# VH-VL binders against Netrin-A (NetA), part 34

Target 1, 267 residues: Netrin-A (NetA), of Drosophila melanogaster (Fruit fly) (q24567r46to312)
Amino acid sequence: EPRACIPDFVNAAYDAPVVASSTCGSSGAQRYCEYQDHERSCHTCDMTDPLRSFPARSLTDLNNSNNVTCWRSEPVTGSGDNVTLTLSLGKKFELTYVILQLCPHAPRPDSMVIYKSTDHGLSWQPFQFFSSQCRRLFGRPARQSTGRHNEHEARCSDVTRPLVSRIAFSTLEGRPSSRDLDSSPVLQDWVTATDIRVVFHRLQRPDPQALLSLEAGGATDLASGKYSVPLANGPAGNNIEANLGGDVATSGSGLHYAISDFSVGGR
Key: E = the ipSAE of ESMFold2; O = the ipSAE of ESMFold2 at other seeds; V2 = 0.75 times the mean of E and O plus 0.25 times the DockQ between their complexes.

## First folded at step 16 (VH-VL; framework fv_iluzanebart)

Design y6 (from w5 with light chain Y92N; at its last look DockQ between E and O 0.89; V2 from the best seeds 0.83)
Fold by ESMFold2, look of step 16:
Structure y6 (fold): chain C 267 residues (1-267), chain A 120 residues (1-120), chain B 107 residues (1-107)
Amino acid sequence: as target 1 above (267 residues)
Amino acid sequence: EVQLVQSGAEVKKPGESLKISCKGSGYSFTNYWIGWVRQMPGKGLEWMGIIYPGNSDTRYSPSFQGQVTISADKSISTAYLQWSSLKASDTAMYFCARRDYPGSYYMDVWGQGTLVTVSS
Amino acid sequence: EIVMTQSPATLSVSPGERATLSCRASQSVSSQLAWFQQKPGQAPRLLIYGASTRATGIPARFSGSGSGTEFTLTISSLQPEDFAVYYCQQYNNWPYTFGQGTKVDIK
């Protein structure tokens, strides 16, 4: 589908290798669940069946936009590790944005970190934090003020607005020297990367009505702390979905990460 | 196709200098990290350091910082491991290894090893 | 530094039987973990990368599993050529680190 033209930058992620730490169906046929309009629907992924396969190449391999294709992780568990996506750009780019487009009906991430590398993936530094609980999870204030001394530091943003179907990071937004980038070596280094890594920590809690249709075992996933429930009407913001928790003796959740596009604006 | 060929075995005395080599072929040498791994007699593998020949970016494991020098000559596709003053404890097998890129970061190609013996 | 700890130090197994080797990391290395086999006087041979993906030319009897901090290498039916020392290595963050090794011996 046509999007607005960006004449000075290209999608540096196009046709670039992406590796996921977890892909649905790689451990044999697996059950995953989507949550839409107070309803849960569960399906099977299987890496041996192309029609039920959700590989990482779907994130950057779009030549024909008639069908949305998805990467899907394995269902998350309380004892499982974080899920990562690692993108190799192949050379240095000056980046203007990093965007992750959610798949339709996908559970939303709550807490995640974008890292960058300037040394071809040998070492990594934080680029952007996202969480409804920035201080608790990452030890950082939400939307910290950027002065000239701090304009090369990663910030933490709240992603709890459920009407937005994409997670977007603008590399220069809110940074004082961005108007004068050509004369700022600090910001020139800040926007430069050879690789991007996304680490997913926690999902947002699903709609309460949809939780009532969870299979056995879903309650243990919720109790594990892999979900975040933003506080309603607190200092953190206006998330009306906060405090969706309760005692739900339900089946397995099938919750997972599902992303249709991993875009990186770069030069 | 892709190969790393190391220089031959060395016998040295304490206090002498030494520079051993690792020549890459069959790939674009400047676009891959090359690292060095030590194995003392009867012991395990230890990372020493790694270099990106395209810009000479060099990193060392903390135990080896200041103990050795890692360098590369991209005109002849060769990485080097160098001591200014050998000790008897430097007696070991030394391997070079290439790190795959892009898309992966694992060590995919190894040299055959260079045995360095340092004795009085 | 991320410390990699292997167990057991030595594993005695009869030919044709299963060997299970463990590797633990002091902090999460995601799935950025490799397994190597080494025989005396030889370079390490890559068996598994990405915690669970077999390298080209590695027999199906070798399999890897795990993520985060706990990893396992399994050899499903030991062959005579499999008696060697096995190392895990994390490549999630520099400096990269090896475990101390597990020697697999004939029982």
Scores: ipSAE 0.796, ipTM 0.906, lowest interface PAE 0.8, mean pLDDT 83
Fold by ESMFold2 at other seeds, look of step 16:
Formats: sequence, C-alpha cells, structure tokens
Structure y6 (fold): chain C 267 residues (1-267), chain A 120 residues (1-120), chain B 107 residues (1-107)
Amino acid sequence: as target 1 above (267 residues)
Amino acid sequence: EVQLVQSGAEVKKPGESLKISCKGSGYSFTNYWIGWVRQMPGKGLEWMGIIYPGNSDTRYSPSFQGQVTISADKSISTAYLQWSSLKASDTAMYFCARRDYPGSYYMDVWGQGTLVTVSS
Amino acid sequence: EIVMTQSPATLSVSPGERATLSCRASQSVSSQLAWFQQKPGQAPRLLIYGASTRATGIPARFSGSGSGTEFTLTISSLQPEDFAVYYCQQYNNWPYTFGQGTKVDIK
C-alpha cells in the first residue's frame, strides 16, 4: 500500500504578519502590572520608546533564550472589548499545532478561542476553545477527544489544571482517523488553514493575596480584568483622588495579556 | 502601479444581459480577493460579493445571492460581474476593490467605477 | 450579518472646526474597521484601517478610535477638501458591511 510522502514540518508562523487588536502603550504611556509570588509589580509601556515597547512583531520573531521579546496588550478593563491576535500564514498549511508561549510573570489566559480560516481570512471557524468554564462560556463540554462522527469539531479544554507557561493545541490529538490522515479527507480539511485568529475572553485571576487591598466581593469579570489606569493623564497631584475612598487605593489592576511566541507547526 | 481598471459605462434596457469587467495589474492577480460594491443613485455603499481568482472561491452577500454572477479569468487578470436579466433597480455605480493580504484584510485598491443605467 | 449604523446622517461644520463621526456595530468587530471618504463621482478613498491606523498619504488631522462595537472618526481641523460623505466598514468576517454614511457639509 502506498506510503505518504510527508515534507518536513516548519514553524509556519515565523516572520509571518500578525496583528493585535490591542498593544500596550499604543494610545500613550500606560501602566501595566505583573503578579507573582503574592505581590504586584507595575511598569510603564510606551510604543514611542523602544525600551518600553511590546509590539505584535515579538510574537513571531525568533526568541533568544537570553533576550525574550514580548507582545503585551493594553490593560484589560471591564468595559473593554476582547483582545485578539490575527496571524496570516500567506498560504495553505496542514497544521499540527498552535502554541502561545507566555511571557515571564504573565498571568495565564483563562478563556480563549482559536479560530482558523481556509479562505485567506475572509471567514473564520472555531478551531479550539480553552476555558475553566467550557460549558458556561462556550456551551461545550470539556473534552480531550472526539468520536468518529464529529472528529472535525472544535473541542473545549479545561485550562485550570495545567501550571505551565504555554498554551498548546494539538490539531489531531484525540481524533480517531488521525492514525491514517492520508485516507481522511475530513481531517485533511480540518488541519488546513491559511490564517489563525486568537480571541482572548478572560484572564486567570492573580494570586488572592496580591489583590487583598480590593474590597471584599468586589472582584470583577476575569475576562475584563480590574481597575486599569492609563499613565497618559500624568500623576494625580490634587486631593480629588484622595477623596475617592479606600476602594480606589489599588483600583488599577494593570492586568493584561503577554505572549512571547506564537508558533504554528505546519507543512 | 497596482491598478484596477473597470469597463466603461453601460446603458441597457430591462431584460438584457450584461457583463462588466475589472482588470487588475501590477500585482499577482490570483493571490488577492476581489469584490464588487454597488452604489445606487444617491445611496450608500453595499457589498455584493467577492472572489478569490486563484481557485474561483466565490461568496455573496445574502441580498445578492442568486441575483448576479461573479467570476474571474485569471489568464487575463480580470474579474467580472454579470446579470442574466437586468432590472431598472440595477441602475447604479459598481466598483471593484481588492482586499489586502497577508497581514491585513481591508480594501486597499479600488476601481474607478462603472455606471450602469437600466431604463425603458 | 453585522449591521453598521452611523450617526449623524448629516453634520454641518465650518472649515477649521472639529468634526466627530460615530459608527456602531451590531456585534463586536474587534478592531477590524475601516473608514472611507467619498466625493461625488469618485471611488471610495481609504482613510483609516484597523480602527485607528491612517492609510498611506492620509493627513494627520484624520484619526480613528474605538474597538468592539463603538468607533469614532475625528477630523481635527476641517479643510475645504474634507467636505464629503464618510463610510465605516467592518471587515471582521464576511459578509463585509458598510454603514449608511455621514455627509459632512459646509455650515
């Protein structure tokens, strides 16, 4: 029986165009915050300053282990829109994986959807869902595999249990016909894409102790983050901010998405 | 250098057929979506449909599905918009436009427009 | 199909003044929004893409903002050549759709 000739897989995302719907510092200097070891550390991003710039180009460059580059979104707010990344591969690839590598100290996305396009970004279909609440947010069970009748469908993976610095989607794992891909037109179509779009809905909550100064029961929707204050208005030097009460003392959370690598295995 | 050049104005009667053209130059014609936009007299812009000439993948806005035919001849770098039987309500200006790719999806190049007049 | 609604329908502004045009989407279009200018008898001219990025050759007086469902085009100091009809267009997913237009007239 004929053996399939399979070319070597490559990172199809390397040096490919990527567009983010939100980049820290693009609308003026902004404060962003990282949460680690029960503590909050805040910094400034500014797209006009190369030393404080976190552009989308960082997602598809070659990271040096001695010099990790990051894309960072603007701080997420309760009234803001979902953050998206859109990657154009430029041609059709058969994909084996999609991986998002988190920046050091970055909070992990809690809820997100990976979409794909086979028509050069004209239309989009779900490829993978991730959430700690798959059924509530996406109307799907948290599943690791499919049956033969629906092996071309997007699944939802529960993200609460992994404690790793990357989010990974294997396109064929848990799909019965993957063992003979060359004989499955359905799965060949399933893995084919020209573009990938990631929509981030919610961040994971940071350590509760780091948020201890927030009022009791005052946590807001994790997808939107909490209390972001842009630095563009300058330091508050009057008593008006002092008169807003204790709830305002740590109101700006600075929560944001931070990704160092967006890689896509394909041929 | 990148250009879309449309065929000239048309004056037609109801019931006649018509095929107008949009010729692309200065780029790889088969690698970009090309779409058609209608503007009725004194009205706004409406998407009709779009085609990828490399494989003839064609999509229509719901209001135009079955009302027109969009096609392309990649050997002469030309997209077409065609009616089998014109109506007076087809009187409009018709623009073709190229969609940018990769890295963006906005319409970056427009044809000059083709005025179609359908009257008794 | 995503409905794009522009307001106002007509905006009367004196030269040198600021014009602010609004565009609302029936569902989120992320930042996949463009603004076009059209003068009588001409093809649409791209001003802004990605909600806020000026197209090549567009003067700095044109700026765009917004994401999701609410978008704004601002012309900071209106020039005589800016009196035209302006359209927003979403390109987040097919079918692409235009707003109905805002006519900017000389007051």
Scores: ipSAE 0.813, ipTM 0.910, lowest interface PAE 0.8, mean pLDDT 84
ESMFold2 (binder alone), look of step 16: mean pLDDT 91; pTM 0.925

## First folded at step 17 (VH-VL; framework fv_iluzanebart)

Design z1 (from y1 with heavy chain M107F V109Y; at its last look DockQ between E and O 0.85; V2 from the best seeds 0.84)
Fold by ESMFold2, look of step 17:
Structure z1 (fold): chain C 267 residues (1-267), chain A 120 residues (1-120), chain B 107 residues (1-107)
Amino acid sequence: as target 1 above (267 residues)
Amino acid sequence: EVQLVQSGAEVKKPGESLKISCKGSGYSFTNYWIGWVRQMPGKGLEWMGIIYPGNSDTRYSPSFQGQVTISADKSISTAYLQWSSLKASDTAMYFCARRDYPGSYYFDYWGQGTLVTVSS
Amino acid sequence: EIVMTQSPATLSVSPGERATLSCRASQSVSTQLAWFQQKPGQAPRLLIYGASTRATGIPARFSGSGSGTEFTLTISSLQPEDFAVYYCQQYYNWPYTFGQGTKVDIK
């Protein structure tokens, strides 16, 4: 007998409160920059000017495809803290995905962590790691699947070549019991959340050619701990990973996090 | 109007039991964490523990685990802090506080405090 | 757990002068940092949340700044009613923790 297909999930993030730890222009007018095809384009953000504001509410509003709205962080510096987004869903949802849509021409994140809470934001556990350096930064192998004994654990994805301008986490992909979710209390707990926290650690390194367009201060910013650093190659048989740090950070590069949509599939 | 009203001051001897209360009104009691804070005489503030009355989820700061019991009665919108055997070192002011949610996680309403004195 | 350390322990300031209070966290708490004022015999009063946002009814002379591990509360022109003890408190992850307090006294 024919049965209707039912939609399993809604965007639980729509109109949900979201707080950003950093927003461009919150402390007065600031300069931010974007790079595409080695062309630097810099602009001004100012939260007191609606035409130059990029508030956190843009993350969970209804985006107009002809007039994309963006949240933008302050420019990244080596001495600055990580940038955090915190989303309150208000109740328990079973989640199928968490998606962050990058703004047009946005600098791309390299290393970040999605955390979840099941206790209304009291305590937090890792949900997904992303990095080109999963082992070095998070002590985890890069992989897309788990075995049956650890299918409730956060994985780390190596985001070397994203196909689209968004960062996506599928909560059940690669987990053996996902086909029989109703029979797995472990995975039912795994997908349950009341809140999501995203912590951005590092941006992807700009193209080497783009380095020529940076101001002297911006060039030293690339050696900071806020960008991915290529691994040093050791002698044969050695796989040496090194985070050499960098010079004193500067805001000369103007690179920042920019997200137009924070979507959470839930029921 | 949100209010947290605590029970009155207590004078006790070591070894006695005690249960002090914090009654919440003007909001949905079961949908907010309620925490307890100790302030010993002349000292700072320290979190003891917290409860979510809707499901009785209860968490303690490590130094208070096993030292006190936090509970709630949903039917009368009241949270409790309880000792089975008081010590002189339990002499302190005790505050309850409500944590805001959603969209916020800070403590926006506080009880007036309950002074507990434990002496021979 | 996250240790919050305040400095100085006591700050002597003349009325009308600026007071600057520091709070340091043992690990990042992002901007989930609150400042409270407490006068003798009273409950704590929320001044600042989110590291920099004034709570409702708090005068503009109070301002907060910082993110991560370093935070500052500034009182730009001290009034007689501002002599009190000030506490920072992180609410980034349980267990929540207070700093040990900074007492602001008349110089």
Scores: ipSAE 0.850, ipTM 0.926, lowest interface PAE 0.7, mean pLDDT 85
Fold by ESMFold2 at other seeds, look of step 17:
Structure z1 (fold): chain C 267 residues (1-267), chain A 120 residues (1-120), chain B 107 residues (1-107)
Amino acid sequence: as target 1 above (267 residues)
Amino acid sequence: EVQLVQSGAEVKKPGESLKISCKGSGYSFTNYWIGWVRQMPGKGLEWMGIIYPGNSDTRYSPSFQGQVTISADKSISTAYLQWSSLKASDTAMYFCARRDYPGSYYFDYWGQGTLVTVSS
Amino acid sequence: EIVMTQSPATLSVSPGERATLSCRASQSVSTQLAWFQQKPGQAPRLLIYGASTRATGIPARFSGSGSGTEFTLTISSLQPEDFAVYYCQQYYNWPYTFGQGTKVDIK
């Protein structure tokens, strides 16, 4: 019996244009910090120096274990806007995944939204939500599946596992018609995109020991809700209210988003 | 060189129909959104609507929905803005603009403008 | 739709001096914000895109900044050819919208 023609999936993001709303060193030399084993190491980024630059093109270039290239945002502040990545695929693809690979020692995002466009970036709709606080931040339960009536709807997932160095969205997981995509116009439309936009809302807070190595600064970054904090004895994930008991941290933490690869599986 | 060339100025009476044009050259016409902007005398800029000529996907700003028709003829690389019955309040300058893509979403190529005057 | 509000409506400055124009969005537009210059009888000219990136051929005296909901355009040393109306425009999500304009006049 003849088999159906199934095109191979490729990384549709490879060499695709990507724009970041914030890049470390874009307005001159800036300080950023890496955290490993509760130790802090701070460095300088500067877009005018290729050896100290972390541009958005690093998100969609070739990487290997001996030459990891990173995009880095500016350090986040309480008064700043969310950080956004916008990727143009250039044409319609049917997507199976969107993956963000974290740079070594990068703080993990806690709360973020992936949007898609099917009209070459004219209009945008939610594709996936991530948060330790799905109901509080996005008004959505944390769920892994939909019914057949809602297969085209974005869900919210919890990203509280610090041992995983990437954030992955499988476009078809938990959707009842996914095993027969060729017969589902609803899911075919759901997976179709021309552009992807990622909006980062909050970082996961570093372990308390790492915070002791921060330089002095204002309390506004942690008080502004740009960070999530672990809840004591709570399995609910990182909650920013844990630090409201009068202990404040500095705005000079050096915490930032750092992504080495933005991959999009499509055909 | 990318160019957008609009049709010439028009003087019309209320109730008449009108179709003005914007011809694109120097690029693949079907792969870019083309939008129309109105500027009433002494007033600011307003997006009216936008079309993707490759598939005729057409979107209007809410205040212009049902007021005008935007279309394109990809065989001659031309976008159109059309009124079935002009009003005096349609007196304005009209610009077309191409939205850049991929990698950017801004309008850096503009037509020279078409002045439409509607008076009795 | 996203409302863009510019201030001031009119700015009177002398040649050689600095002008600062403001633009506020009713909700975040990230850095998907453009600035245009328009002189009477002419098409708008793109000055700045991405909130802060100068378009090709735009003099260095023009600079933009901001993200989210608050943006500024700065002209560091006004030249006679810079007296015009300036518009901000968001392109974050359709429908796209302009601010109402800031007229920069000779003082």
Scores: ipSAE 0.843, ipTM 0.924, lowest interface PAE 0.7, mean pLDDT 84
ESMFold2 (binder alone), look of step 17: mean pLDDT 92; pTM 0.933
ESMFold2, look of step 18: ipSAE 0.850; ipTM 0.928
ESMFold2 (binder alone), look of step 18: mean pLDDT 92; pTM 0.934
ESMFold2 at other seeds, look of step 18: ipSAE 0.832; ipTM 0.920

Design z2 (from y1 with light chain Q32M; at its last look DockQ between E and O 0.80; V2 from the best seeds 0.83)
Fold by ESMFold2 at other seeds, look of step 17:
Structure z2 (fold): chain C 267 residues (1-267), chain A 120 residues (1-120), chain B 107 residues (1-107)
Amino acid sequence: as target 1 above (267 residues)
Amino acid sequence: EVQLVQSGAEVKKPGESLKISCKGSGYSFTNYWIGWVRQMPGKGLEWMGIIYPGNSDTRYSPSFQGQVTISADKSISTAYLQWSSLKASDTAMYFCARRDYPGSYYMDVWGQGTLVTVSS
Amino acid sequence: EIVMTQSPATLSVSPGERATLSCRASQSVSTMLAWFQQKPGQAPRLLIYGASTRATGIPARFSGSGSGTEFTLTISSLQPEDFAVYYCQQYYNWPYTFGQGTKVDIK
């Protein structure tokens, strides 16, 4: 009878320390919003309440499809800093993948960078770029492959496709020397890391129909400042798409980063 | 109890060599970055450099590259800061500090300081 | 390297009053920012790490805030033992750097 196949690699991120620069509800109750089926749904997070808590440890715990746990950032603002996740693996691993699983109905990232360290988090280098605008934002073409001359370079990939529920980076895919890794010191060094840092720059623009619902709901939360949107008949006219197209335009929308699993395949 | 204990104060003349020490105890010495911070009289704190004793990986802040040598002897859990030829401008207080890891990256333990005085 | 700039250079405050110290980074350091207190002849004492988390044993009157490039240390009710020099330090990427310090004096 066939035996279960045991992979050569483990999830090096399981139970590893992870620090988020922003966590929903860390300084008191906050509101966050999800976008599903062209509609907005807003909820409350509070780190003092275990039932409404979305801490960074949810990124590296054991998840299952019946009881998904999430980390959620604070809602993004136009003037705010990028959101970062920093993961310590504790020792050197040869990595085959880095995967971020989105929470159900989570707003999707548009632009982000994965960095790695080989010196226990002292210094950092780019590992992978993701963006719908790779050339404009990162000065890189959107590519899946390198030549032999550039096997040690980070690439930029488009992550805006709505059919993908996760963000995945395969460390060796499209790199010619991966076929004979044992003979490539360059590629062995390329896959080696002790720490991973993810920097989120931008969220994808929400469904325009869900944004229209947000505009109506934003008026009800004016005192909180998290849902600031222009009124339909206000000064400056009606320019919804210009006001809600990015981080600076989405203040008060409840948009945030939400990740259920941060997995790192390593040996 | 995690501790960093530094060698005692030094009074030197310009041109002399000097090696001061920082002994770590209560933790696995080879698994943490340990570094050196200078404070000139009446001035602020300046990072000089840092070493990972497990593999001797050593990094210097740009203004100190080539000015001092940082080393470690892992067999006795001791880091060193060394000058081959002291100058009067090397008169300062010198601190060692340990960087925490994993899960955090801040300086969590400091030595008591070593005063180095260089005068003719 | 990432330049850390503190203001003001000196802050004169009466005991029992609030002190507010600022630290600005030349580029984002996320929340990897620490605050230290130093009294004459002593090693620096860690007050705050992660921009806003108090170190063990630090009184609640010390609080930190900020992320990215702008950070603040607040001492809500100054005690006589709080008159010292305060330094911010980024640990986001090597080389690590300190601000030049803010001296908090008795007014």
Scores: ipSAE 0.839, ipTM 0.920, lowest interface PAE 0.7, mean pLDDT 84
Fold by ESMFold2, look of step 17:
Structure z2 (fold): chain C 267 residues (1-267), chain A 120 residues (1-120), chain B 107 residues (1-107)
Amino acid sequence: as target 1 above (267 residues)
Amino acid sequence: EVQLVQSGAEVKKPGESLKISCKGSGYSFTNYWIGWVRQMPGKGLEWMGIIYPGNSDTRYSPSFQGQVTISADKSISTAYLQWSSLKASDTAMYFCARRDYPGSYYMDVWGQGTLVTVSS
Amino acid sequence: EIVMTQSPATLSVSPGERATLSCRASQSVSTMLAWFQQKPGQAPRLLIYGASTRATGIPARFSGSGSGTEFTLTISSLQPEDFAVYYCQQYYNWPYTFGQGTKVDIK
């Protein structure tokens, strides 16, 4: 078989420029909060104090196993704008993954979009949608694969109740021509990017019952699976519904986006 | 050190063709978007279009699509704005500007402007 | 196309006083918003990028704020050389667009 020189995949995001639309403490000292061990713990961020700063450069630096660097946004509000991260790779790469690693005890995103650019950040197209409500928020079905006729289209993944501390997008997974990328111009174009933009829309709310009874494996598990509630004609639910983490942060909660690593596999 | 130097003022009649230039120096010309901004007399700034000289990728604002041609000659580090048939409404000051990259996406360097006057 | 709208059209201010200029976007542009100053017969001069970051050599009296659809440029103690026209410009997505300008006049 004839062979071309193919470079190995690397983390194309390492030490690449990244801009965050919101960073805790950018406009003076701010209070942010984490939900930890049945209670909310609040702290202060301030970009002028290195010990209390959480800058965007933490997203693409080399994380030390002895201490994990973290970027934190300002706390989100119902009236605030979405939070964005914009990453410049500097040249065209063929991408295999985009991974966002959450900081320890970080609130979890519920709804977000990854966009890509192939024109050095001039124009942007959807790459991947994530949401617990793909249809309602993005008008798209939740899917893990595509057919051959739409391999170049972004999908929406249902992200409800992840047990893993990261959000991962595999660019080729579930795309039929991925087995023979060299023979698919459509898929070669699909994986090509010069820049990545992440737009965070909504946070998940913590599930307070799961914290009291340890984390459960089921999507509907609460303190016990045996309780029932009346059918709601008001604020009460019914016995087939359970309290779920919300996809909108509450005002004054101090909840925010916190990411320790923004990794992009490319060549 | 980084500079954009534009061609001189032009006085033309309706129906004539015109090509004005913007020469970049002090940087790698092919690695940056460079674009054109119109300012009609007494009016504000309007984006016309933008080109990436490395591959000639060219984009236009909707109101200028099909009205002008933007091009570049990378061998002499020069971008161009061109009309095939000028109208009196093309009377304006025209600026070129470079977009910074990577890490930034804002216009960081501007040409001095070229005044184009079209009158019968 | 993202429409940028500036207010007021003209702002009359005495030297030494504070000037506040507004810029609104028709949809979110995140913080990818720049402010330019332009004097007659000159090219635009970059003041602020990223909504709030001063460009190199810009005096501290210029400050920017905002995110999403609402942005503000503040000149905290207006100097005689600050009388000019000011434009906001989004660079979130092509086509890039300017606001229509705010003229800052001496009272």
Scores: ipSAE 0.836, ipTM 0.920, lowest interface PAE 0.7, mean pLDDT 84
ESMFold2 (binder alone), look of step 17: mean pLDDT 91; pTM 0.924

